# Ledger of designs, part 18: VH-VL binders against f1rd40r3617to3795

Target 1, 179 residues: f1rd40r3617to3795
Amino acid sequence: FNISVQSGYEAISQELCVVTCLKDLTSVVDIKTSSRPAMIGSLTDGSTETFWESGDEDKNKTKSITISCVKGINASYVSVHVDNSRDIGNKVTSMIFLCGKAVEDLCRIKQIDLDSRHMGWVTSELPGGDHHVIKIELKGPENTLRVRQVKVLGWKEGESIKIAGQISASVAQQKNCEA
Key: E = the ipSAE of ESMFold2; O = the ipSAE of OpenDDE; V2 = 0.75 times the mean of E and O plus 0.25 times the DockQ between their complexes.

## First folded at step 7 (VH-VL; framework fv_dusigitumab)

Design k5
Fold by ESMFold2-Fast, scan of step 7:
Structure k5 (fold): chain C 179 residues (1-179), chain A 119 residues (1-119), chain B 111 residues (1-111)
Amino acid sequence: as target 1 above (179 residues)
Amino acid sequence: QVQLVQSGAEVKKPGASVKVSCKASGYTFTKYDINWVRQATGQGLEWMGWMNPYSGDTYYAQKFQGRVTMTRNTSISTAYMELSSLRSEDTAVYYCAREGWDYNYFDYWGQGTTVTVSS
Amino acid sequence: QSVLTQPPSVSAAPGQKVTISCSGSSSNIGDNYVSWYQQLPGTAPKLLIYENNKRPSGIPDRFSGSKSGTSATLGITGLQTGDEADYYCGTWDSSLSAGYVFGGGTKLTVL
């Protein structure tokens, strides 16, 4: 999974924009799950045919995937593959993306609701700044949930994405949550 | 400073119930699950269950289902564990323990409450 | 009888190193994170290692953890008399009778 985007913070003219390929950072981040860590390899094996399934011990707890970033890289997007069409008894109907400096002090970035037949990637843009931890909280009607793949995309430290100015401002605002 | 302070020792007769309290301080009580673990004298640790202080949800070890109830009072940051139909085999030190942020490990423990069941 | 198997005792002299094993099955150690707890006589347990190999703040690097397959090990180097205690491994059991399980405990004697 590659994305080609223009980069340039607050650039107004097109001469200040550079087309940049995002790098797959998945192999250099640390990934943890709320349960069944032995299945983490299924999230990063490059295949959507395998899955991580949450354990029964998570029945009344928040099911989650936590990503910790290494020094010197900028995580710009996180993408999660869900296949509710195959995983009928383990559907994910909502994802909440959070980030922060430490797991105990995370701010909500956004919530994405998925329909009951969702199949494919769910991508969240991450706010710029000093965010070492990304958490994806998963909700669904069943006691256990399935996720098939996770990707983390980004650049070397100091780079940014120039999309529409309004979108860049919106992303910046997400890091100022009050929770 | 994170601290869990438990209620004092109890002596009960067989068939009675006991309710142990665990008062939390130094952190946001509703952010971390509370687990209960017991230990008979000279024996190993035995897990009893967890309680989520935000939702009130609980999960009990199969051995204790029907006899244990775990509750909380968020206004005073206190967790409770009540064990009914006590038998002599329930004589143990009962601990509350805070579950770490990512679950499935116990980062802070109460000092323990000795419960003695005798006739 | 515990579902996780530890040696009942281990002993070594000050300054030496010791390892304590913890053996389980696919439904517990094989499927989940392992933690280690130290219990000094008459006190509550204290977390030494979490998530297989991570140390909480305040735990010296003499303590280390590792996990391979269905087994985990606690390593202690530079043994001190203050390390004399009972050591427990613990993990979640993912079976249908799911719950947290502890090893039987290992008594460490510093000779």
Scores: ipSAE 0.072, ipTM 0.653, lowest interface PAE 6.0, mean pLDDT 83

Design k50
Fold by ESMFold2-Fast, scan of step 7:
Formats: sequence, C-alpha cells, structure tokens
Structure k50 (fold): chain C 179 residues (1-179), chain A 119 residues (1-119), chain B 111 residues (1-111)
Amino acid sequence: as target 1 above (179 residues)
Amino acid sequence: QVQLVQSGAEVKKPGASVKVSCKASGYTFTDYDINWVRQATGQGLEWMGWMNPYSGDTYYAQKFQGRVTMTRNTSISTAYMELSSLRSEDTAVYYCAREGWDYNYFDYWGQGTTVTVSS
Amino acid sequence: QSVLTQPPSVSAAPGQKVTISCSGSSSNIGDNYVYWYQQLPGTAPKLLIYDNNKRPSGIPDRFSGSKSGTSATLGITGLQTGDEADYYCGTWDSSLSAGYVFGGGTKLTVL
C-alpha cells in the first residue's frame, strides 16, 4: 500500500462472505528501531519530508524497524517509504521482511531490492494470523540509512463484517518462510 | 536455559596476551551479537566492543583498538576476546554479554573472567 | 570518569523508596534508549530495565525506569536488604562513534 489511509479489501469464501475493512493501524502498533529511537516519530508523522536515520554507532549491525502488534490487531500489509533520490548518502538498496509470534522466532517473508534512485512506498503483504512481530531489515552501501515513513495496514477483530455463511472455508492462509 | 559460560581466571605478566572464552548455550549462537565489558577492581563498567557471530564483523572501542581482537568458533558456539600488550591497569573482570540484532542492551551476561596482570 | 553522571551512593531504610539519577547529553540519553543494570556483590551485572521503562521477566514491579530529555531515573520502592548492589545506567553514544557508555555506578546501601 502507498497511502496513509486505506479502506476495504475483501476476504471471501464460498461459504462465508466477510468484508474486512483495511485500516491504518500505525498509531496503535509499537515501533522500535535498531538505533536512534528518538527519531521514530518521524516514521509515523504523516510527512515524507522528515526521516529516521540509523545511527553511525550501528556500524556493521543490522539496521531494522520492528513492529509489534497487540492482541486484536491484525496487520495485513506493511509499507515503507524510501527516497533514495534525496537521500543519496543514506540509500536503502534492499529490504528483508520477516514475521513471527516473537522477535526470537522470525521467518523471512520476502526480500525486495530497490533501485538506487528509488522514491516511494515499498509494500509487503503479511501472512495470516492475529499476533505478529514484523521486522524490516535494511541494507545499503553507506554506514547510515534513511527511511521516511512506515504504515501498517490491517483490521481490528471487532471491525470485520459478516454478511453470509455458516460453513467453514478458507479466508486466510499462512505463507512459507525461511530463516 | 540461556547461558554464557566463561573460561577461568588468568594471571599474566606485563606484555603478555590473554584470550578469554565465552561459550553460549540455550539459543542460536549466530542470532545474537556478543559484547565484551570489563570492570577494574573497585571501578565501574567499561564497554570494549561487539562481535557479530554470524558475519564475524567487529567494532572495538577506540581505547582498545590495536590490541583487542574478538573472534568466534561457530561449531562450538564460543566467542573469544584476546587482549595483547597487557599492562597492570588491564587487571579486571572481563564479561561477555548477549545482545539481540534489534536492540542495544545486554540481556544475559557471562559470570566473568578475572585477569590479573602483575610482575 | 564516566560520560553519564550518577550519584556515587544512595541509602535508605527497608520499605522506603529511592531514586537514582543518570544524566547525559543529547548524543547519548537524548538520542537513544536507556538501560539499567544491577550488580550484586561478587556477581555479574543483570539487566534490570530496558528501553527506558520496561522490565525483563523476573524483575519485580517495584523497579521502574523513566527518561526525560537527557536524563533518566531508576526508581526502587519497598526496599529490601537484597537490593544492596551497584546500579549502572547505560546507553549508546551517537557522537564520533563513541560506542556504548555506562554511568559511573551508584552504590545502594539499605540501612
């Protein structure tokens, strides 16, 4: 996803018709960075003019953004805004998305390589489940990296709309992961 | 469950080198950085550096650059810290401590290795 | 000499409460998470507080942390004789790649 507010995606089965409202959950999740936590507010302020910059003190450590969802919050997508065209000394050229039940038990979802001139949102769809830790590992050629915004999109348990169905059907699936 | 077990006490002469080991168990050794922290007698804690056991990458505090080396042997889940050109002021307890890849704090510590430098 | 400033000692009676301050600058405490470590006599340090105000499993709620600007505080309520220890704050320093820095330590005596 590429906007800070989203509505409506459909999860439909043959037996159970469920409309799940996709919402911006960014304000209700816990966000942690590998360094410079004082700048986390720049990731969620709704502006791509501000940024989080990783600390030089993290040299050779994995730079990352970790998102923790509380019970009742279901993340469906995570989006990260990178502007390599402006951040020429702090480029992000690769992102690895991981998720799991706890930070010590994460599986790799996907790796997305970014153009050296990339500008815009990078989005990863998340596997099903109702309690996730999502980690975004960031790679680039410089000692420090910049990220301008993070958005978490999904639904809250009490906001699913059921309009038909009494028989179980597949409305979610778990994706394969690699460590 | 999680344990860091360090090698025993050492007594060295000035100018010698010492190599302290830290054996990890109860977790995946390559998923957590190992930091080294020392404490001279009656003094506070002093950070020496970290070592990434997956990559072998290291970062040393400026004070120790040129005479400290941090390594690991992944087949036996063991981290090493070698300090050369020992001086009497290097007399201290040396600790290893575990750090996750997404946080900069030390959640588990080894029991410490006393190194005495005397002549 | 340490980069982070703590009082060298603090004392109180059993059952009382005490606070230990940790003062730094914008490049360390102002820019980064603060951590607290407890060192009982003759033992290795143990993580007491992480991410400014969170407790690891097994740490009782009478221990608390807070951070405001370039200063952090460790609070201990219901003091017990077993709390006699040295307490250290720690954080990363963003300036000139200074690395991880500790406070000078505070010796807590329960009278």
Scores: ipSAE 0.046, ipTM 0.624, lowest interface PAE 7.1, mean pLDDT 83

Design k51 (at its last look DockQ between E and O 0.82; V2 from the best seeds 0.76)
Fold by OpenDDE, look of step 8:
Structure k51 (fold): chain C 179 residues (1-179), chain A 119 residues (1-119), chain B 111 residues (1-111)
Amino acid sequence: as target 1 above (179 residues)
Amino acid sequence: QVQLVQSGAEVKKPGASVKVSCKASGYTFTDYDINWVRQATGQGLEWMGWMNPYSGDTYYAQKFQGRVTMTRNTSISTAYMELSSLRSEDTAVYYCAREGWDYNYFDYWGQGTTVTVSS
Amino acid sequence: QSVLTQPPSVSAAPGQKVTISCSGSSSNIGDKYVHWYQQLPGTAPKLLIYDNNKRPSGIPDRFSGSKSGTSATLGITGLQTGDEADYYCGTWDSSLSAGYVFGGGTKLTVL
């Protein structure tokens, strides 16, 4: 199942012909970085031309981006954009996604290795439930690394996100691309 | 509950070495970096460096490089800080402190160890 | 002497509000999180504020933190006699000798 950067559609039930439209929640979550928090704005400005670059605060340490969801916010997907082709000397070669209710109880949900030329989005589906904290641990071959964008998709409690109708996966994907 | 318990007061002569211990409990020792901070009498706080209990990696403040060694024994959840070539200016209370999970703040502190350097 | 500059002392009467400033530069406060520590007389420091404005569990909402530019501020409302202590700001400094740095400390006296 593929989601777009702006929105995502999930088929809840083929029998009932119900599709869920996910919303971009990036603007309503709290984001923290392990270093250079002044650059966090670059992660959410909607441009892959800007970036967050880790500082020496976390030199020789695992770098991280932490997303905290407020009450009523349910994150379904988290996406991270990296460009190892442009970010020479600042490459990301490993991403670990963790989530949980609290920072002390995080569980690893996905691990991915990236090649030295990776350019694009890395997405992790988040388990259902009341997860308030998402942490992305980042590693690279250098002391510093760069991340271009972070995106959070999900839904707000109390809002209807179900769309009735028979739509194929291809149509849903097309709508995601047009959104 | 998280606790850091340090070794007792030390009295040393100039030129000697001192090794202070810090026993951690109430959490997974290898999951958090241990920092050392000292405070001379009536003075402010001075950061000395950090040690990662899992890897053993260290980073020392430039002022103490070549003179400080931070180690750990994971089997007993204990961190150590050794300072050599002691001077009278090294007289201070030395604290171990746990670094927060997202780095660069110290959320739990030991009770401190007084080190006195005198002839 | 300290990389971060704090007033050496502040004082106020019980119930009053006090602010403690912490001034730095672009290599520290400018682009990094600022933290605050409280040190009661004869005790070890205690984390008071972390990540500019967050309170650890057990810290009352009378304590607040803020950051703007290359300066940070600790606010204490409803001052109590038990608040008499030394307060330190701290952050990472990315200067030539990168490392954690503290302010010079501020002695708060409750009149």
Scores: ipSAE 0.790, ipTM 0.884, lowest interface PAE 0.7, mean pLDDT 92
Fold by ESMFold2-Fast, scan of step 7:
Formats: structure tokens, sequence, C-alpha cells
Structure k51 (fold): chain C 179 residues (1-179), chain A 119 residues (1-119), chain B 111 residues (1-111)
């Protein structure tokens, strides 16, 4: 369900303010790639002109970006920028988003398929507050693939946030944990 | 309690083949790649290749291509490394090692199998 | 093929700090994660440090790793007699014979 700041008197309270909405947490999370970690800086430099390109150490293995949240950091959304229109030899045609408490204990959130001309952000909502690790598995038809940016949005513990939604069954997240 | 248990020591003649086994327990065998690393007497570690136990895919170091074969039997959670056309220079301890969750590091190792090649 | 260069030996007294270097190139350490393995006499290697500076469960804070450019270092503080072992760095190498490579190993002697 949706997470939003409720209207009314909440903004007047010292426990709430308009900035208790989602913050960009990208600079305070730990990012690991399946290959070529020297290029990780290209994923968080704020520019879609630079890229991370997978390396040969991934040969025949799943290519991935793993985000680990430090204590007190709660991720709500993760966004990945792909530009298949420019990266014609390094296309990403599928992304699988997983999350969990540890890299060995991840469950699939969703799979998003990208068209061969995709250009732009691909965003996944994350389950509320009960994950320390987010993994993005990447697939494409070429030997290597490129990702241009990653962003993580969420909140720091100790900030007041209200949810305006119903409790929904999340049974799909309790099944098919992918390692 | 992750464990990799290897088969016992072998003595072979030049030109023969040896097949070393590595039985995994304490985790889902098909979720982690198995690497093979050897160490000749008094020498350093030498990587031989990896095998994906789910798909059966392999990748061998160039030095061993044509002589090494890495396989698995998923019903008994066991990986195998067979080295053919043995030479005296192949005398070494052979290790299997589990590749860590996000690749390229070996978090658990077998105890090693000594292979001696003598005339 | 690129090989990782380590000093063949290092020695120090109990309680001292020791540093072991591992030098490579842009096709390996400059572009890849570096990992460290400890091999006690007569035993299999054991993972000591992974992803440049992370410790597996059970490895004490006395062990640390770092990486700068094409070189990596393993640091051991509060040296103990039980630390006497061979230490290997390891990483992937993307040169013409692409594959995993280990340094030549460093024998640590606690005097």
Amino acid sequence: as target 1 above (179 residues)
Amino acid sequence: QVQLVQSGAEVKKPGASVKVSCKASGYTFTDYDINWVRQATGQGLEWMGWMNPYSGDTYYAQKFQGRVTMTRNTSISTAYMELSSLRSEDTAVYYCAREGWDYNYFDYWGQGTTVTVSS
Amino acid sequence: QSVLTQPPSVSAAPGQKVTISCSGSSSNIGDKYVHWYQQLPGTAPKLLIYDNNKRPSGIPDRFSGSKSGTSATLGITGLQTGDEADYYCGTWDSSLSAGYVFGGGTKLTVL
C-alpha cells in the first residue's frame, strides 16, 4: 500500500514536517556490483552520461547490483536508469528486484521486462522497513550490459512518517525467495 | 553448518586420470558455484575453474582446458573434478571451494585431496 | 598473464602490527574486488577478508583490508602466535587468459 504524509495538523507537530517524506539515501547505502566495482561511482554520480558496465568475471553468471542499508536507514524505493537506445551492444531487457535481511535470504519482489529501446528510470517499491539488502538482477542478450544510475529513496529512523493506506496481503513476498 | 568433504588421497601413474569428489552439506547445493584450486608441494594456490551446480555450466582456466572436466550429481550434492593425461607436475593438493554469494571469493573450502603422480 | 605480487615473507613480534601488500594492475586489482585467505600449516585456506575490506563472521577486528589503485593491503594488529600462516590475496584478472588469480603468498613468522 501507499505511504504518504497525512493532511491536517500533522505538519504543525514537532514530530512531523513536510521533509519526513522520502529522502534520497543513495549516498549513505553500500553498493556492490557483481563485477567491475571500480565503476560503481558511475552509478551514483548524478549523471546519466556515465555508466557501470559488467565485466568478464560475471561470465555465464547472473549480473547484479546489491544495495545494503546500514542500521537506521530504511529504503522505500529503488530506481535504476537504463538507456538501451544508446547502449545498443549492452542492453538490459529484464530486471528482477529482490530484498531481505541478508544476501543469503532474499525474496523476489518483482520482475520488470524492458523493451529493446527502453530509456529511463525503472522503479521498484520495496516492502516496508523489514529489509537490509536489495538486489537487482540484470539480464540482456549481449555478453555485457550497462546501467547508468541507481537511486535509493527512503527515510532515516527517528523521523515520523504516516501511512495512508490499508494493510494488504503480501503473500507473494513470502514465496520463491531467490538466492 | 556448511561443509565440503572431499575424497581421499590418490596415487596415479603418468598418463592416467584422477577424479576428485566434493560432497556439500548444510546449504542448497545448486545455489552456489563450486571452484577448484590446487597447490603443488611447496607452491602457492592455482585456480583451475568453476562449475555451476544448477546449470552444469563450467569455465576452465586456460592452462587446464582440454584436460579438466568439472561435473556434479545434484541428487547427492556432490561436485567432481577430473584431470586427465596426468604428469608429475600435477602432483598437488586439490581443493574444492564454494563461491560466495556475490562471486569471486571462496567462503568455504574442502579439506583437500592429495594427488601424487609418480612413475 | 598478470600475477599478483606479494612479499614472500614478513615477520614481527607478538603485539605488533604487520602489513602485507598485494600489487597488481588495471586488469585485476585496479578494476576488481580483492580477497584475502589465511592458510595455517597443513590446513586448507580460510577466507579472511572479502570485497576489499569485509570480515566474515568469526574473523576478529585485528584483521583489516584496504585497496588503493592497483594495490591492496592486509593489516594485522595485536599480532598473536596463532597468526603464523601463509597469506594469499586473490582476485579476477581480465587479461587474455581471464580467470581467478592468487598472489604468490606471504609467510608470516611471529618471532
Scores: ipSAE 0.686, ipTM 0.832, lowest interface PAE 1.6, mean pLDDT 86
Fold by ESMFold2, look of step 8:
Structure k51 (fold): chain C 179 residues (1-179), chain A 119 residues (1-119), chain B 111 residues (1-111)
Amino acid sequence: as target 1 above (179 residues)
Amino acid sequence: QVQLVQSGAEVKKPGASVKVSCKASGYTFTDYDINWVRQATGQGLEWMGWMNPYSGDTYYAQKFQGRVTMTRNTSISTAYMELSSLRSEDTAVYYCAREGWDYNYFDYWGQGTTVTVSS
Amino acid sequence: QSVLTQPPSVSAAPGQKVTISCSGSSSNIGDKYVHWYQQLPGTAPKLLIYDNNKRPSGIPDRFSGSKSGTSATLGITGLQTGDEADYYCGTWDSSLSAGYVFGGGTKLTVL
């Protein structure tokens, strides 16, 4: 994530600009699946050619992926990649995103329905406050379903960056921040 | 304080049936599946199946398919397990257990109900 | 012929460490979460470890769980006389008759 600031000829103004750089926190959160945890590595390996496929231990039950953040980890977004165009017998057509302090204290924050040929990422912004658990409930028309990637974006305590920005009528300035 | 309280001990003849109750308190009854597990005297644990109290859906271990029925009454937060065509090998303690939110582990157990099948 | 194999018994002195093994297959432990239950004499089982290595509230950190391949291990350090119990592993098994299975149980004796 980069930010560039440019201006044409304008009067001098002073503006404080704070940028919090989001990081991929997926490798430092705990991920649980409702079934077949041996396949969790396929959710976090950075490849859309691998998948987690739900198993028979959650057949006839709601399938889910649960993400738990330890102290000092602040998740801002969660993203889920599905490919219904390839996963013909394992489609995901509904996702519900939940967030809370513990698994027994979850509130729904987003629901989305997906076309039967959807291919790509589905992202939910997470609300502010103390929410150490994120759960994604997954539904589809078949007994099993597939998810190809999960990503968690956010920031770690002590890693935020503040950038003061000033825009001058006679000066253009470009600043960049690593995500 | 989550609690599962089961019905009292029962003595049955071969060929009869038994229905054990399990009353839940301290949580939202319909949010968690109820499992039934039995244990013959001096033996290990044997899983019998699960029941979803919200929908009434069930899944039975193959060994008990056709002999077991798991039901509930949500108005009184009570689960039931009925085992028919009893035989002496069904003599055991029968437990209800709450399945965890994330499935396949049993975080709270009833005190057990002893069922004795004898002539 | 238990699907999950545990030693029938283990023993150790107070203060020592014991481990209890649970051996399964690719259709269960190799693919699924493993859980552990403690059954004190004359009582119902109690959840001790879930999801391979997590402790429910009230379980002290001297109880631990781990999993490698098709085997799981329960560890108990700082052994106390109150730990004398039967211990069961449990997991889902996806073989032909899919369902939840328990190991045969391990009797822990504190000498």
Scores: ipSAE 0.676, ipTM 0.848, lowest interface PAE 1.8, mean pLDDT 87
ESMFold2 (binder alone), look of step 8: mean pLDDT 94; pTM 0.959

Design k52
Fold by ESMFold2-Fast, scan of step 7:
Formats: sequence, structure tokens, C-alpha cells
Structure k52 (fold): chain C 179 residues (1-179), chain A 119 residues (1-119), chain B 111 residues (1-111)
Amino acid sequence: as target 1 above (179 residues)
Amino acid sequence: QVQLVQSGAEVKKPGASVKVSCKASGYTFTDYDINWVRQATGQGLEWMGWMNPYSGDTYYAQKFQGRVTMTRNTSISTAYMELSSLRSEDTAVYYCAREGWDYNYFDYWGQGTTVTVSS
Amino acid sequence: QSVLTQPPSVSAAPGQKVTISCSGSSSNIGDNYVNWYQQLPGTAPKLLIYDDNKRPSGIPDRFSGSKSGTSATLGITGLQTGDEADYYCGTWDSSLSAGYVFGGGTKLTVL
């Protein structure tokens, strides 16, 4: 999947292309589900042929996937793969993304409604700042629902983000300003 | 800080009903499910059911189906558990407990309400 | 009678290590998170370990949890007299009409 952002372009003519700078952090974050944790491996195995299915014990409770970033890990994007066209009895028709420093301080980032035949990745950009916890609340018409993959993109502390476009040009020009 | 404060001890006759209250403070009441758990003297913990304070939805353990009713009043952040057709075997301490934000554990508990059923 | 099996009691001396087992089935421990609750005499239960192996704020690192298959264990190192309590494991059980189930409890005595 492919994501880019622009920062400060209204105040400064600079652009950061994050899609070429971000790393896949999925293997180094902690992932929790609202039920059936034995199936969590299906969310990170690299295959969209396997799935996590919420438990019948969830019933009217909110179904969710929670991502906790360990020290030194900074998440910028989270992506969830849903296949409603195959998972006819377990459709996900809405996702709510929340984040915060701790579970008690989560704030809603956005809600994304999915087509009843949706197949593919659903991506949410995470706001800048301290975001140690990301929660994805899942809604659908059936008692149980399925998610096929989760991906987390970001960077590790101690690593520099690569910058492209006008930002690099501005930095280069600044080096020669005494001339 | 998060607190759950329960109503005081009750003494009831067999066949009567008891209604225990649980007042929440220190968090948004509608964001967390409330569970009810009881414990007879010297016995273990027994789960009774959960109540979603946002929707009012409930789910009761099979043993209590037909005798228990769990409700809430969102304007005063208070949950209620009513148990009817009381028997001597219902003599226990009744706890309310807040379910963690991901519905897997009970992170804060009320102090308990002792209910004694005797003739 | 309890769906989850715990030893009724365990004993050890101060400074020693104890482990408390909790055995279930695929429909409970096998499919769901396991939590541990500590109940000091005369008090309400307190969450000690959640989601198999995580500690709430304020719980010392000498308490730990683990899970393998259909069994979970609570470990306590550096045992202190203040650890004398009843310990309960708990988890959701899909085979029991989606109910939450507790183990029978284990009384820990510090000799």
C-alpha cells in the first residue's frame, strides 16, 4: 500500500514523502484482540488467506484490535485488510481508529465506512506526537467479524527519516547562504 | 481517580428481591461495561453477568437467567443489579467491577455489598 | 465444580518463588486471555495480571503471568508476607454461553 503526506506546505514550500521513508513495524509492536488471541498470528503472517475471527462471546461488546508500541517504536500509519466479498457472514462495515498515550486517554482519529463487498486495505494516518496505543474498533451486521491482516508503518528511535522533494533542495541551498 | 462505590448491606427474607447499586466516578461511565460477581462466605468468585451502560444491553450467566436484572442510570453514573426470588444460597458479597476497555478483564472493583437471606 | 482448575493452596517461605497453575480447555484458556486477581483477607479482588502476562500500574515485577495451550501460570518471586491472599485466574468461556469463568482459587500461605 501507498501513503504520502505533506507538512508545512502552506507556511513553507516543503514536502515529506513518507511512503519511501517508513518501515514495516508490524513484527515489533504488541497486538491484542478483543477475543480469540490464539488467532492473532493470522493477522501478521503475511497472508490474506488466513484470518482472525472475533469470538461469539463478544456478542454486543465492541470488537477491536489494539496495537501497543514498545519503547523506541513510533507508528505513523496503521492498515487493516478486510475481505467482505469472501467473508459474507463476518463482514466489517465500519472501523473507528483511536490513539493515545495510554488506553484511558484514547481519542478518536477517524471513522471509515466500508462497502459491503469491500476487499483490500483500510489505512489510517496517525496524528503526530506521543501515540503508544492505537485501537481499531470494528463494526458489522453479524455477531462475529473477520480481519485478514494488520500492518503498522513508522520508524524506530535512533533512525533518521529520509526526506525528498523540496525539503532536500531547501537544505542544500541553506549550506551556501554566506555566498 | 476511578472509584466504584456500592450500596450498604441488606438483610432479606426468602422470596424477596434485592437491588444493589454501584456508583461510578473518575471516568466516563458509558465507556466501560459493568460486570457483577458474587462470593459466598469462604467460597470462590462467581460471575453473574455484564451490562453495557451506553446501550443498556445485558448478558446474564445461565444460573441467574430469569432472576437477575442489570440496569443503569447514566445521569448519575450508577449501575444496578436486582436479584429476585431470593434463597438462602444467595447469601454472599456482591461486587460490581469495571471491565477493561478491551472487554477481557476487571480492572476496578467496588467494595462489595453483603446480602444476607434468612428467615 | 469450577471450570478452571487451580490448586487449593500453596505455601513457601519469604524470599522464595511460587507458581500457581490454572488449567482449562480450548474453549476458555485456549481461545481467550487469562487474567489473575488477588484477594487479600476481607477485601475486594484486585487485578494483578491481565491479558496473560501484563501488569497494571503499581503491580511489582515480581508478579508474572504466562500461558501455554490450555494452561496458565502465575509466578511470584521474592515472596513477602503481604502476599498472603487468595489468587484467582479468570477468562471468558465460549462453551458456557459466552460467560466469564473463575478458577476455584488458591490460598497462598507464607510460612
Scores: ipSAE 0.028, ipTM 0.612, lowest interface PAE 7.4, mean pLDDT 83

Design k53
Fold by ESMFold2-Fast, scan of step 7:
Structure k53 (fold): chain C 179 residues (1-179), chain A 119 residues (1-119), chain B 111 residues (1-111)
Amino acid sequence: as target 1 above (179 residues)
Amino acid sequence: QVQLVQSGAEVKKPGASVKVSCKASGYTFTDYDINWVRQATGQGLEWMGWMNPYSGDTYYAQKFQGRVTMTRNTSISTAYMELSSLRSEDTAVYYCAREGWDYNYFDYWGQGTTVTVSS
Amino acid sequence: QSVLTQPPSVSAAPGQKVTISCSGSSSNIGDNWVSWYQQLPGTAPKLLIYDNNKRPSGIPDRFSGSKSGTSATLGITGLQTGDEADYYCGTWDSSLSAGYVFGGGTKLTVL
C-alpha cells in the first residue's frame, strides 16, 4: 500500500481502497539516538541528503533511535530512510523495531533485513494499544552506521480519524521481546 | 524497585588483586549495561569501563587496560569488577552504576565499595 | 585534570539561586547529551538531570539543566540546606572511543 508523507497524509490499501487519514507526528515526538544527538536534526529536516551517523563511542553497543510519544499522541507507523548505495562505509543491514509503555517494557514488533545496496524507506506498522516508546535497533558490518530520515505517522487524541471503504482482516503483529 | 548492592570493604597489599561484586534487582539484568566508576578520597569521579550483561562484551578506559576485568553471572544478576596489580593510588570507593537504556547516563548507583591499598 | 571544566566551589544562602557551569569541547558536550549527578556527603552519586534538561521521577522542578554549544549549566532555585553537596556533570567523549567523562565537581555550600 501507499503512504503519503506530505501534508494530507493517507494510507491506502491497494486491495480494498481503504484510506486512513494520518498526521506527521515527527515534530511532536521526542527522538533520541544512541550517540551524536547534535545530528538528530538531520533525521527530521525533510531531506534525504543529510544523515545521522553513529559515533565511535557506540562501536560495541547497539546503535539505536528511540522515539518517545507524549500523552495524547498515538503512533501508527514509523519509517526510516537508509541509503546503503551511497553510505558504503556506514551500511545498515538490519533493523529491529520494538515498542512498549516504557523503555523497560519493550516487545519486538518486527525485524527487517536490508540488502547491502538498499536505498529507500523502511516502514513498520505499530500494534494498537498503549505504547509510548518505539525503539529502532540498527545493525551493520561497519563501526558506524548512517540513517537519513525518520518519520512518525499517527493521530492525536481528540482528532477525527476517517476510514473510507472496508478494512480487510489484518495479520496479527508478531511480538517477540526475547526472540 | 531497582537496586544495586555491592560487596563490602576490602583492604589489600600492593600487588594484590581485588574483585568487587554488584548484585542487581528490580529489573531485567540483561537489558542494561553496568558501568564502573571510582572516586579517591576527596577527589572526583573517574570512569573505568562498561560491561554488557547480555553479551558479556566490555570496554575499558585506556588507563585501566591490562589491569581490569569486568564480568557477570546472569543466573544471579551479579556484575563483577576485578582490578589487579594494585597500587596505593588505587585506594578509592568503587561504584557500579546502571546505564540508562539509551546509553547516555547512569540512573541507579550501587552504594560503593571502599578499597584500601596499603603496606 | 578533568576533561570537563567546572568551578571547584559555589556558595549561596537558603532561598537564593545558583548556577553551576560545565565546559567541554565538540567531541564531548558538543556531540552528546549531558547529565548531572548530585553527591551528598558520604553517599553514592544520584542522577539529577539527564539528556541535557530532563529530570528523573522524584527530582523537584527547582533543579534544571541546559546546554548550548560546548557548555552546559545546572540551575538550582529556592536553595535549601539539603542541597549542600558535590555536583558533577558527565557525558560521553567520542575522542576517547566510548569513554565517559566527568567534570571535576563543584562543592555547593549553603551558608
Scores: ipSAE 0.037, ipTM 0.626, lowest interface PAE 7.4, mean pLDDT 83

